VH-VL binders against q9xwc2. Designs and how they scored, part 10

Target 1, 164 residues: q9xwc2
Amino acid sequence: VTCDFKNELVSMNWNVKNNKIQIHFEHNNLTENRWTSIAFGDGPGMNNLESIIFSRREDNVITTNSGYTPKKKKVVVDDVSYVTVNDVQITGNKLKVTVSRPLGPAGPRNFSLDQCLNWMVVPGGSLSNGKFKKHHGKIFFIKDVCAAKCTAERIQRINSNKAL
Short names: E, the ipSAE of ESMFold2; O, the ipSAE of OpenDDE; V2, 0.75 times the mean of E and O plus 0.25 times the DockQ between their complexes.

## First folded at step 2 (VH-VL)

Design g07a (framework fv_greziprubart; at its last look DockQ between E and O 0.04; V2 from the best seeds 0.00; counts 0 for: pae O 11.2 > 2, placed apart)
Fold by OpenDDE, look of step 2:
Structure g07a (fold): chain C 164 residues (1-164), chain A 122 residues (1-122), chain B 112 residues (1-112)
Amino acid sequence: as target 1 above (164 residues)
Amino acid sequence: EMQLVESGGGLVQPGGSLRLSCAASGFTFSEHYMQWVRQAPGKGPEWVGLIRNKANDYTTQYAASVKGRFTISRDDSKNSVYLQMNSLKTEDTAVYYCARGHSWTYQGMDVWGQGVLVTVSS
Amino acid sequence: DIVMTQSPLSLPVTPGEPASISCRSSQSLLYSSGYNYIDWYLQKPGQSPQLLIYLGSNRASGVPDRFSGSGSGTDFTLKISRVEAEDVGVYFCMQALQTPLTFGQGTKLEIK
């Protein structure tokens, strides 16, 4: 995995410009009263993950939150979001969202995307009374994502190589 | 069983060249960083260099002591990593180990080869 | 370069007794993720180094629970609760935070 990830359920891309990382994330089946998330961290396992949570409450109301997942526990949602939502679209059950944040630490945590990290996609869980319930389905692991290297030039090179 | 097997060592004169090979088995080779570590007689291990995986563009890093003389490369199709050693010096005499990065992007090494002796002597 | 300093360099131990090895780094090995990028290795006589502890406190596969790693920042400790004859060898700490990777001087554990 380099600057993009895709499976049957989700798709995401990383792009860096001006010391910011832009993340495009798509979910093919985010129904009402459900959440999904992407997370990143350093080291083996599912510990100490910074998370970006996308929630669909009623109709087409999409909420984006940042959070942290300590020691495989439930995600702790931040009081304020430390990511910027650049674009959000929901068509049927297909979510398309673009968020951005600095490459360096953002928010109360010191996680940096300057180095290669492990990413995770949590397929989703239910929302009940505004609370995140446990996720269902297999977590997708994305290994060795070097977001800081995902410049336009590099992405172009990668795409060219894929075309061969 | 995970295994790394080094080969290509031997005796060489100063200024000479050697190419070491390391063959991996028992794990997904292409996912791991690969590293070389050497150990001179009676001394502790010294990190030589690493080569990262495809996801990290096969970038390399070297110790200052070997930079410009040694080159690390890999062939994922053959589950192999290599150490090309040029302009060898007597100080390069050591047992050379190949080792894999533990997991993800962590540079710690959890699998080591048996080592191969490289002797640089006139 | 990060300098790793071990103590003691020689460690004679009676079987059954505990052992402790210290490792100090010239700069913090604590990464933003909360992991300390330090490993402990054992090189038994005539063998290759083997990983004991990774990321400060994680025991490698197959490593007995007699071995434990602790510490954070710049001060780290490897402990053996009950030393056995098979624990004889040279122990190395290594920082994996940045290249070049650097090792401590080594601690030679011997049985009294």
Scores: ipSAE 0.006, ipTM 0.568, lowest interface PAE 11.2, mean pLDDT 90
Fold by ESMFold2, look of step 2:
Structure g07a (fold): chain C 164 residues (1-164), chain A 122 residues (1-122), chain B 112 residues (1-112)
Amino acid sequence: as target 1 above (164 residues)
Amino acid sequence: EMQLVESGGGLVQPGGSLRLSCAASGFTFSEHYMQWVRQAPGKGPEWVGLIRNKANDYTTQYAASVKGRFTISRDDSKNSVYLQMNSLKTEDTAVYYCARGHSWTYQGMDVWGQGVLVTVSS
Amino acid sequence: DIVMTQSPLSLPVTPGEPASISCRSSQSLLYSSGYNYIDWYLQKPGQSPQLLIYLGSNRASGVPDRFSGSGSGTDFTLKISRVEAEDVGVYFCMQALQTPLTFGQGTKLEIK
């Protein structure tokens, strides 16, 4: 059961409590006028993916949106985000954000995370005059994430087994 | 400083047409949804409609009272939003405001124009 | 359409005293984000509306600390802790959850 992901650019973990999923996301290099996202769907294609999108503008304000990618070069954000921002920090170029959403169906597409599916991290793309431009760099894939199994108790047992 | 300036108002007969313009300055116009709100004499504000940013394909929505008669458009290269009003009725008499929402949403209209009067009378 | 109902419609207030304005929505404005999607606006005589409070309780830039928003679900309150002469005008709540965006009838605040 996978409940975290880490490489040299991003660190992410998630847990479930009371039918809500909380996602802790860190990105080590979100520079000004850039966006990054966590995407969900049965990929590997970048079509019809549910997304949580983080954008940094010149004023160091981080905007968090729910949305989707109907096709590879297109990011569409929801008028009203169904995602809760629990905490957001930007220190230099390091983003730390904690978001929550319902585990089951939410938002205009009734998208659910209480099933096993692929997660992706889009490491970054440009923002220009209100347009999300193509991302650059490798997409990080996490196959077959069963987020509903990532309860506090299960995560503790996994960590105990690793510690030996 | 952030500013919105409406123009194009005036007196028009019922059944006529009028085009309002709203020029923006002091912020990144292309990131914002833009909205039109009107206020009839002695009444509260009434939302007229909105146009989304480029990321959302400039899609529009309208209040039922104006749908099919009014068209909102924008030109990001000119930092401007427009309201084309056709088949005007006396009930359309109001001060018309343009307003910006927060980035990528229609919530929290924090910048408003000074408004322009449209009078529809015979 | 979500109907917004304000109370009172007229609010005479003694300077220096608190004021409260209530707003009720025909359906819940609380969304899965945890925010209540209600804005509060003040329209001073002869002026366009100005934003006071957004997302239920967030004070817009430059708005004095004496203004606060509270409530959840369908019942909301704008409070002014100490009314000043410059606070005179008509106050509107507006739901920002779904289109068409809809306003309350307004509350005219006047100095007694």
Scores: ipSAE 0.055, ipTM 0.690, lowest interface PAE 6.8, mean pLDDT 87
ESMFold2 (binder alone), look of step 2: mean pLDDT 92; pTM 0.946

Design r04a (framework fv_recaticimab; at its last look DockQ between E and O 0.11; V2 from the best seeds 0.00; counts 0 for: pae E 10.5 > 2, placed apart)
Fold by ESMFold2, look of step 2:
Structure r04a (fold): chain C 164 residues (1-164), chain A 119 residues (1-119), chain B 112 residues (1-112)
Amino acid sequence: as target 1 above (164 residues)
Amino acid sequence: QVQLVQSGAEVKKPGASVKVSCKASGYTFTSYYMHWVRQAPGQGLEWMGYINPYGGDTKYHQNFKDRVTMTRDTSISTAYMELSRLRSDDTAVYYCARGGLYDDYFDYWGQGTTVTVSS
Amino acid sequence: DIVMSQSPSSLSASVGDRVTITCKSSQSVLDSSNNKNYLAWYQQKPGKSPKLLIYYASTRESGVPDRFSGSGSGTDFTLTISSLQPEDFATYYCQQYYTYPTFGQGTKLEIK
């Protein structure tokens, strides 16, 4: 059961309680006039990936949007986000953010995370003229994420077993 | 294929408003931004702003921000640009132009709508 | 605003000539994170709408003849037309899209 992801640039973990998913996301190098995102898909060949997008303007304001990615490395934001920001902090270029959304269908596309999906992290793209520019580069894949299984009890049991 | 068809020429007096339409066909209207660009007689091209037909968000060049309104009707794949408080120096050809989600270069243009402001 | 300056403002040339048109931006239009120059070129004939020729400084739009090429980076860009044809006499505009779009003032290419 995969309930976290970490590399040198990104640290992320997620948990489910009361039909909501909470995602803790850290990005070590979100510089000014750039964006990063978490995207969700069914697997190879899917277009219009559901996304949570974090952007940093020059004034150090962090904006969080829900949206979708018609192709990987592109983003279209929703007019009104259906994702709740529980906490956000930017220190230097390090972003720390906690967001939540319903586990089941939400937003204009009625998208559900109550299914096993590939998760993707787009580490960065540019902002220009109020628009998200296409990201050209590596994305991070997390295969077969079954987010509904990431309950606090399950995570605690996994961590307890590793300590043995 | 892709076509952008604009409304016909307009003659207006100073102080009036004009609303130009741009009907799109041959592509998914909500997948591309619609931009408006004008060209005064014998002059170059001047970007006025855009609308994202998905959601209706707009961005206007500062020179037009207080006088321009861009809208769309997704049911008929049509974008609109309305310019108010017309002056004689608003006499120009007004183009709609299709831009991508990310990059503001224009691969398809309407035929242009001549607006003449005569006193 | 990023100001775009074209040179020359007008040019007379003969069929078969090689022509260069330059475009200078007041600040860099290179996005270093993707190494792309946000620069386009258009052709416009009298009474007609502009036609896209080049985007990303050097990428030719589909259906544009091979005699059109773009080059340059940062602030300095060139449109080259090798071996002019009768249909190439027009006004040419550069345009940056690193920020909101701004256009050069145009270069009118006339038959000699």
Scores: ipSAE 0.007, ipTM 0.571, lowest interface PAE 10.5, mean pLDDT 87
Fold by OpenDDE, look of step 2:
Structure r04a (fold): chain C 164 residues (1-164), chain A 119 residues (1-119), chain B 112 residues (1-112)
Amino acid sequence: as target 1 above (164 residues)
Amino acid sequence: QVQLVQSGAEVKKPGASVKVSCKASGYTFTSYYMHWVRQAPGQGLEWMGYINPYGGDTKYHQNFKDRVTMTRDTSISTAYMELSRLRSDDTAVYYCARGGLYDDYFDYWGQGTTVTVSS
Amino acid sequence: DIVMSQSPSSLSASVGDRVTITCKSSQSVLDSSNNKNYLAWYQQKPGKSPKLLIYYASTRESGVPDRFSGSGSGTDFTLTISSLQPEDFATYYCQQYYTYPTFGQGTKLEIK
């Protein structure tokens, strides 16, 4: 069971408590007028993915939005975000965000994270005049994430096994 | 098995509107784009646009941008195409067609709905 | 829009004949990033809906006889029927989906 992800650019972990999923997301180099995102879904491809978008417009103004990815279109941002921001920190270009959402159906498309799904991390894209531009860089794929299994007790067990 | 069943033939006067339905079965309705293609008598195929049943977003061909509206009801796996301000040259067979899983080739088609526009 | 041009518009042939239909696009429908040609072929019989035969220029749809084959790349494509059968007399269409879908004008295959 996977409850975290890390590479050279991004570090994140997630846990489930009280039928809510909490995601801690870190990005090492989110400069001004840039966005990054976490996407959920099995596709096909990059189509119809539920997305949490983190944007840095200017200075330390960070915006978090929910949305989805329609085919051959830019990310569509929801009018009202169904993602709760618990904490936001920006130090230099290092972003740290903690967000939460229901584990079950949420948002205007009633999308659930209670089943095993593929996750994707978009490393970054340009933000121009408040609009999301195409992303650059390779998408990071995390296959078969079962968030519902990432309880505090299970995470502790996983960490204990790593220490052995 | 995948099936697309369309509503029956329509006869309309110029200036009127027509709404064609397409009920899908045998697959997950929200996982595939639904396209609409028409064919005038003795003519070729003309792409009209598509709807994404998941989010409801649409794309219309510019020839129809101000006259066509595509909608869906996910609860009954049904797509709708409404064409307004009908003209005689709108007389055609209208098809709903399922887009391929990854790209916009059409692997399944409805039986077609004949729309006749005459004064 | 990408314009698709088929040739011929119509042709007559006999059972057992080798038949070739060509389709040309006004611009390339080849994606260099994945080396795929975004081109499909359809068969349509009178009073019936179109039927998918080939996609990605050369991939045969399930259930389609192996006498049907697609070839070509970039802007020039060909549908070949190696040995014409009685049920193959119909109208054939090419379609690109590199951008928003457009169809060729069709090729009517008639019995000689």
Scores: ipSAE 0.046, ipTM 0.672, lowest interface PAE 2.8, mean pLDDT 92
ESMFold2 (binder alone), look of step 2: mean pLDDT 94; pTM 0.957

## First folded at step 4 (VH-VL)

Design n01 (framework fv_greziprubart)
Fold by ESMFold2-Fast, scan of step 4:
Structure n01 (fold): chain C 164 residues (1-164), chain A 121 residues (1-121), chain B 112 residues (1-112)
Amino acid sequence: as target 1 above (164 residues)
Amino acid sequence: EMQLVESGGGLVQPGGSLRLSCAASGFTFSDYYMQWVRQAPGKGPEWVGLIRNKAYSYTTQYAASVKGRFTISRDDSKNSVYLQMNSLKTEDTAVYYCARVSYGSTWFDYWGQGVLVTVSS
Amino acid sequence: DIVMTQSPLSLPVTPGEPASISCRSSQSLLYSNGYNYIDWYLQKPGQSPQLLIYLGSNRASGVPDRFSGSGSGTDFTLKISRVEAEDVGVYFCMQALQTPRTFGQGTKLEIK
């Protein structure tokens, strides 16, 4: 069961409790006027992606939006995010953020994470005049994430096995 | 660089009609929600209404005080948003501002210069 | 509708001194996403309103760090650590949680 992802730039883990999913996300190089996102999809392409978007504006302000990417060119952000921010900190260029949302259908698109999906981390893009511009860098794919299986008990067993 | 310029204000009699225009430049107008906000002499701002972008089917919302009398529309090919005001009342006398809603957010990050509308006999 | 109430309505301040403006909402502006949907605007004499603070505590681009917003739920504060002559004008809070958007009645900051 896949309940975490880590590389040189980003680290992410998630767990499910009481029909809610909590995601811990870290980005090691989120500079001013840049954004990064986690995206979820059901298919081999870059179409119809549900997203959680983190942006860094001037003066170390971090904004979290929910959104949708109908095709690879554009991010459509919700006017009111349905994703809850539980914790956020920025130290230098390192972002640490914890968000939660319902595991089942949620938001204006009634999108559920209680299904096996391909997850993606978009490493970054530019902000200009408060607008999200095209991303730069390769997208990190995490295939076949069945998030409903990432309960605290299962994560504990995974961590115990790694410690051995 | 970024500008919002209102036009179409003036003096009109009660029961009359007037159409305000707001011309945008310096940003990708079609991506943004646009709003109208008014300010009566000596008073604070009062929200009039909102029009969303194409992704949300250009849906509109209005304050109760103007619903049924005012209509907001936009023409993305002309980078313009409009306020059609019908059945004007003396209480509609105000400076009318066009404002941009921050991309994917809720706050008004840019405001136009405003245009005066006076409803008087 | 959500009612926004500001105090004081008139605020005479000596340059270099701090200033504090209060805004109360008739219901909580704290949304399930953890944000307080309150913004602050400044209207200088003869000018259009301009954004100062959004979502409770975030400074808009170009706004000096002497401006700060705080509070949660129904009680909010805008603080200016050191008032300067160019800060003269009327300050308005606005709630953006619900339609219709509603503004406070304004606080007029004047140099003493």
Scores: ipSAE 0.000, ipTM 0.502, lowest interface PAE 13.5, mean pLDDT 85

Design n02 (framework fv_greziprubart; at its last look DockQ between E and O 0.03; V2 from the best seeds 0.00; counts 0 for: pae E 15.5 > 2, placed apart)
Fold by OpenDDE, look of step 5:
Structure n02 (fold): chain C 164 residues (1-164), chain A 123 residues (1-123), chain B 112 residues (1-112)
Amino acid sequence: as target 1 above (164 residues)
Amino acid sequence: EMQLVESGGGLVQPGGSLRLSCAASGFTFSSHYMQWVRQAPGKGPEWVGLTRNKANSYTTQYAASVKGRFTISRDDSKNSVYLQMNSLKTEDTAVYYCARGTLWSGQNYFDYWGQGVLVTVSS
Amino acid sequence: DIVMTQSPLSLPVTPGEPASISCRSSQSLLHSNGYTYIDWYLQKPGQSPQLLIYLGSYRASGVPDRFSGSGSGTDFTLKISRVEAEDVGVYFCMQGLQIPYTFGQGTKLEIK
């Protein structure tokens, strides 16, 4: 079980409490008119994935949206965001966002994070005239994320084991 | 609510001994490393030592300044951590805090602290 | 041992103004796992230290968004966007990379 992910570009961790998942997400180089996202779903590639999309439309203006990626289609942004932004900060090109949502079914697609899923991080894509363009770069794949198990106690145990 | 309460402090002569206790509540004590941190008057905190949890074999580590004189132990059944201080020196005078360690990949940050207990070593 | 050096040691601030505290480590605090093990603590007058920032940039629970941590390698900064009266106290950085854990000297923030 893993409750965090980090590489050279992004870092994130998540925890669940009271049937809500909170995700801390950092991106080290989100330039203006760029977007990044966290996507949830099974299988490789972007196919029918629920997404949390972070975009920098203008200098220091960050937008967070929920959405999904249809099969062989571009990301679609929901009319109403089903993700709550708890905190957002942009310093230079470093984005820090904390978001939360229900752990169970939520949003128009009734997508649940109760089950173990693969997570994907889209490192970046272009935003042109407010429209999301195709992403560039290799998607970061996080296999078998069981968010429901990421309680404070469990996280502590996981980290304790890593200390060995 | 998470709480750490230290006790056992007081005045002691150089060469003397004291035993500090820290009682924890409001969290799964057995899952956490526990730290002792002291702060001399007008100075910054100084890490004293730690005891690891069961998963990490209850191992302990100490600052060089107290190694061989101080002993940290814990009793998970009582949600308590202890600091046995022997051969006390005047420079050991400080407020002693117990702190909960939270791990990230084997290293700690101290997210909860007790109120502290004063230990005064003086002739 | 890793030496943590804070600056300034004294920081008088007018309420509403920003504040910045620097911490430098004698060696990189970047672990091979990708995390940077520096924490920031605040000790308010007459109180115990409390965690503000952990792992360089993450705010502890309940910490206002006025506080932010940044930096990399050996140079780190704690920023307060708008200082309030309740922010008075001594701020400490701490490296959590290796034992012994070591603290900075502390920065005393006072209201002008």
Scores: ipSAE 0.020, ipTM 0.701, lowest interface PAE 5.0, mean pLDDT 92
Fold by ESMFold2, look of step 5:
Order: structure tokens, then C-alpha cells, then sequence
Structure n02 (fold): chain C 164 residues (1-164), chain A 123 residues (1-123), chain B 112 residues (1-112)
């Protein structure tokens, strides 16, 4: 059961409690006028993916949006985000953010994370005058994430096994 | 230097029409939502409506007081937003501002305003 | 529609002294995304409104650090730590949570 992801650019973990999922996301190099996202869906690439999008403007305000990618190169953000920002910090170029959403259906597309599907991290793209440019760099795929299984009890068991 | 310049105001009789224009410069107009806000003499501002950017299909929304009578449009090739005002009433008398709106859903504030143009509706 | 109520409506202040302006909304402006959708504007005499504070506490570009915003839920405050002569004008709060976006009735800050 996969409840975290880490490489040199991104560190992420998630847990469920009371039918909500909390996602802790870190990005080591979110420079000004760039965006990064966590995307959810069964297909490779940017087609029909539910997304949580983090963007950094030159005024250092971090903006979090829910949205989706109906087709390649198009990021559509929701008018009113359905995700909760529990904490956000930017120190230099390191983003740390904690977000929550309902585990089950939520938002305008009634999207549920109470299912096993691929998660993706889009490592970054440019913001150009409010427009999301196509991302650059390798998308990080996390195949077959069953987020509903990432309860505190299961995560504690996983961490105990890793200590061995 | 960023500028928003409204034009097309003036005196009109009740039931008449006016078209306001707002010309933008000094920023990438096509990326922003654009708003119309009005301020009656001696009163606080009143939001009139908005047009979204291309990424959001140029959709519009309006205050109930003007819906069905006012139409907002934009032309990104001319860096301009427009307010078509039909069936004008005396209570539409105000200074009309265009304002640069949010780039994103969930950032619904107006970070730059034009100087405004007076519309007077009287018989 | 969300009603925004400001107090006081008139605020005479001695230069160099602090000032505080209150704004109350008819419903919570805290969104589940963690932002509080209240903004503050200053309209100096004969000018258009200018943004001071957005999303509760963020200072707009070029706004002096003597301006600060705070509050939660339905109760919000704009503070000026040390009023200067150029701060005179009418201050408006605005909610950006839901359409129609609505403004308070204004607080006129005057030097006494």
C-alpha cells in the first residue's frame, strides 16, 4: 500500500481520517511565476485528470486551486476551489503545503479519491500573465494509489516495517 | 506603466442606451478577468459584472440589478472590455470603473482600477 | 447577498496615532481552501479605489507596512499603526467569496 512518494524534487504523503484525505506536499524548487500540481486519473499524460494546482506569483503568494485537465495543455481551474489549505509555507524556493478534501465525491465533477487510480506530480510549468503554460520536465507517476487504505493504523504498520 | 481608460459616458434619457469602453495597456490583458464596478454619487461601490478570460471561455456574470439589461464583452486583440447598457434607469447614474480582476478562481479582488467615467441618466 | 457592515463610518485621527476600522459580514468569509475572502480598498479624495489588503492579510504591491489586515469568520479589522496625512480618504471592505461581490458602506478617515 502506497501512502507516500519522494524523490529529489518532491516529497508527498497522504492519510485518511473521517472520510477526508489530507495531503502533505513539498516541492524543493517552486520559483516565482511557476506552478506545480498533483493530478489524479487512470491515463498517462494530462487527459481528463482531476488536479490540485499550486502556483507562485512574483509577490510570493501561493495560490491553491482545484481544477482539471480536459485535454492536453489545458488547465481549467474551478471558480471556487473545493480543497482546503490547512498550512502553506514558502522558504526560498521550497514549498510546503498541507491540503485536505473529501475522500469521496467532491467538486463540480463529483470526483472521488475513494478509488484506486494513478496519481501524478507535474513538477512545474510557467505562469505567463495568468496563463498556465504546458509543464516542463518529467511527470512523476505513482501507479495504482489506493488512498482510502492510508489510515493512521496502516501507515504506522508501514513505518514500523521500514524501520527494520 | 499600467493603464485602464474608460470612455463612452455621458448624459442619456431613461430607456436609452450607452456603450462604455475600457482600453488596457501595460499588462497582458488577455490573461485577466475584467470587472465593471459603479459608484453612485455619495455612495459606496457596487459590483456590476465580470468577463472571464479565454481559458474560462469568456463567460460573464452580472449583478441582479443589471442582468438582462447590461452586457459585458471583451476583445483581447484590442485589449478592451465593453459594457453595453440598455434600458437605462435613473438609478444607473454613477461613475463606472473597469477593474483588473483575478487571474485565478478563488482570487476575487480588484488590484487595479481605471479613473472612471460618469454616466448620468435623467430626463 | 452577503452584507458587509463597516464601523465606524467616520474616524478622525491625530497624525502619528493608530487607527482601526472594523468590517463585519453577514456570513463567514472563510473558504474551505483556507483563504478568507475579504479585501480592503482606499479611495483618496477625487481618486479611484486602490487595493490595500487582499485575502484577509496580504498587502498589495506598494502598500506601506503600517497597514495590516486581520480577523476571522465574520469579523475583520484593518489597522494603520501610525496614521500619516496621505492616509485620508474612504476605506471600503469587500467580500470576494461569492457573487455578487459586495462592499461595505465606507469609513471616512480624517485628520483631526
Amino acid sequence: as target 1 above (164 residues)
Amino acid sequence: EMQLVESGGGLVQPGGSLRLSCAASGFTFSSHYMQWVRQAPGKGPEWVGLTRNKANSYTTQYAASVKGRFTISRDDSKNSVYLQMNSLKTEDTAVYYCARGTLWSGQNYFDYWGQGVLVTVSS
Amino acid sequence: DIVMTQSPLSLPVTPGEPASISCRSSQSLLHSNGYTYIDWYLQKPGQSPQLLIYLGSYRASGVPDRFSGSGSGTDFTLKISRVEAEDVGVYFCMQGLQIPYTFGQGTKLEIK
Scores: ipSAE 0.000, ipTM 0.502, lowest interface PAE 15.5, mean pLDDT 85
Fold by ESMFold2-Fast, scan of step 4:
Structure n02 (fold): chain C 164 residues (1-164), chain A 123 residues (1-123), chain B 112 residues (1-112)
Amino acid sequence: as target 1 above (164 residues)
Amino acid sequence: EMQLVESGGGLVQPGGSLRLSCAASGFTFSSHYMQWVRQAPGKGPEWVGLTRNKANSYTTQYAASVKGRFTISRDDSKNSVYLQMNSLKTEDTAVYYCARGTLWSGQNYFDYWGQGVLVTVSS
Amino acid sequence: DIVMTQSPLSLPVTPGEPASISCRSSQSLLHSNGYTYIDWYLQKPGQSPQLLIYLGSYRASGVPDRFSGSGSGTDFTLKISRVEAEDVGVYFCMQGLQIPYTFGQGTKLEIK
């Protein structure tokens, strides 16, 4: 069971409780006027991606939006986010954020995370006059995320085995 | 270089008041929870309270021993956090530290501590 | 409140030998996210406490790899693989799971 992901740029973990999923996300280099996102999809090719988008404005305010990314790279932001922001912290260029949403169908697209999906992290792109520009760098794919299995007991077992 | 510098300590009579200040530099202050922790002579640390960051509307939490008597506030424009101590008791005698809270997976750990300032409550 | 209890209270160690400090919590420190919210601090004589280990096993910046944290549920251990003279001081565990945050009573490590 996959309940976390980490590389040099980003770190993420997720857990489920009471039909909600909580995602903890860190980005080590989110500079001013930049965005990053977590995206969810199924099958190969990933036609339309459900997304949680984080953007850093020039006043160090982090904005969190729900949305989706059509196949042709345009980010579409929901008018009203269905994702709850539980906490946000910036230290230099390091972002740490926790969000939650319903595990089952939610938002305008009735998108559910209570299914095995491929997840991805878009490391970042620039913001210009309120517009999301093309991302830079390699997209990180996390295969076979069956988030409903990421209970505290499963995660504890995974972490205890890694420590050994 | 990151720094936390406490000031405002001293000797005060029981029932008196003191205001401690903690000046921060070298990091994005408005993004961090700030903590107050005290240590009585010869004892271990005791958590006093916290103020959350701007994203969490600067909400505060206190240990039961100080609730109603102590107030934490902050001024992000001055990179400073404050502890207003009222109705001081002899058991409030301690070195008072401010500490930076760093977020990880929904919780905070204290990764930087100031040098501390001594508060003595005595008749 | 969660009560944190450390043992031993006094730990004399010969330089170069390993040392271990135990900490027990009155309630599980396991969060619903699967992580254990136990932190360890060192207070050297005349200094403020400094972070050694956070969230069970992560080393703070600048902390040598001879320091390690382990444990789950209610029983936790801080280990020093090879004690050096600069390790002298009082070690405190802290639970970061629930407000009010609470510390152990401390373990004084001394060179014998």
Scores: ipSAE 0.218, ipTM 0.722, lowest interface PAE 4.5, mean pLDDT 87
ESMFold2 (binder alone), look of step 5: mean pLDDT 92; pTM 0.945

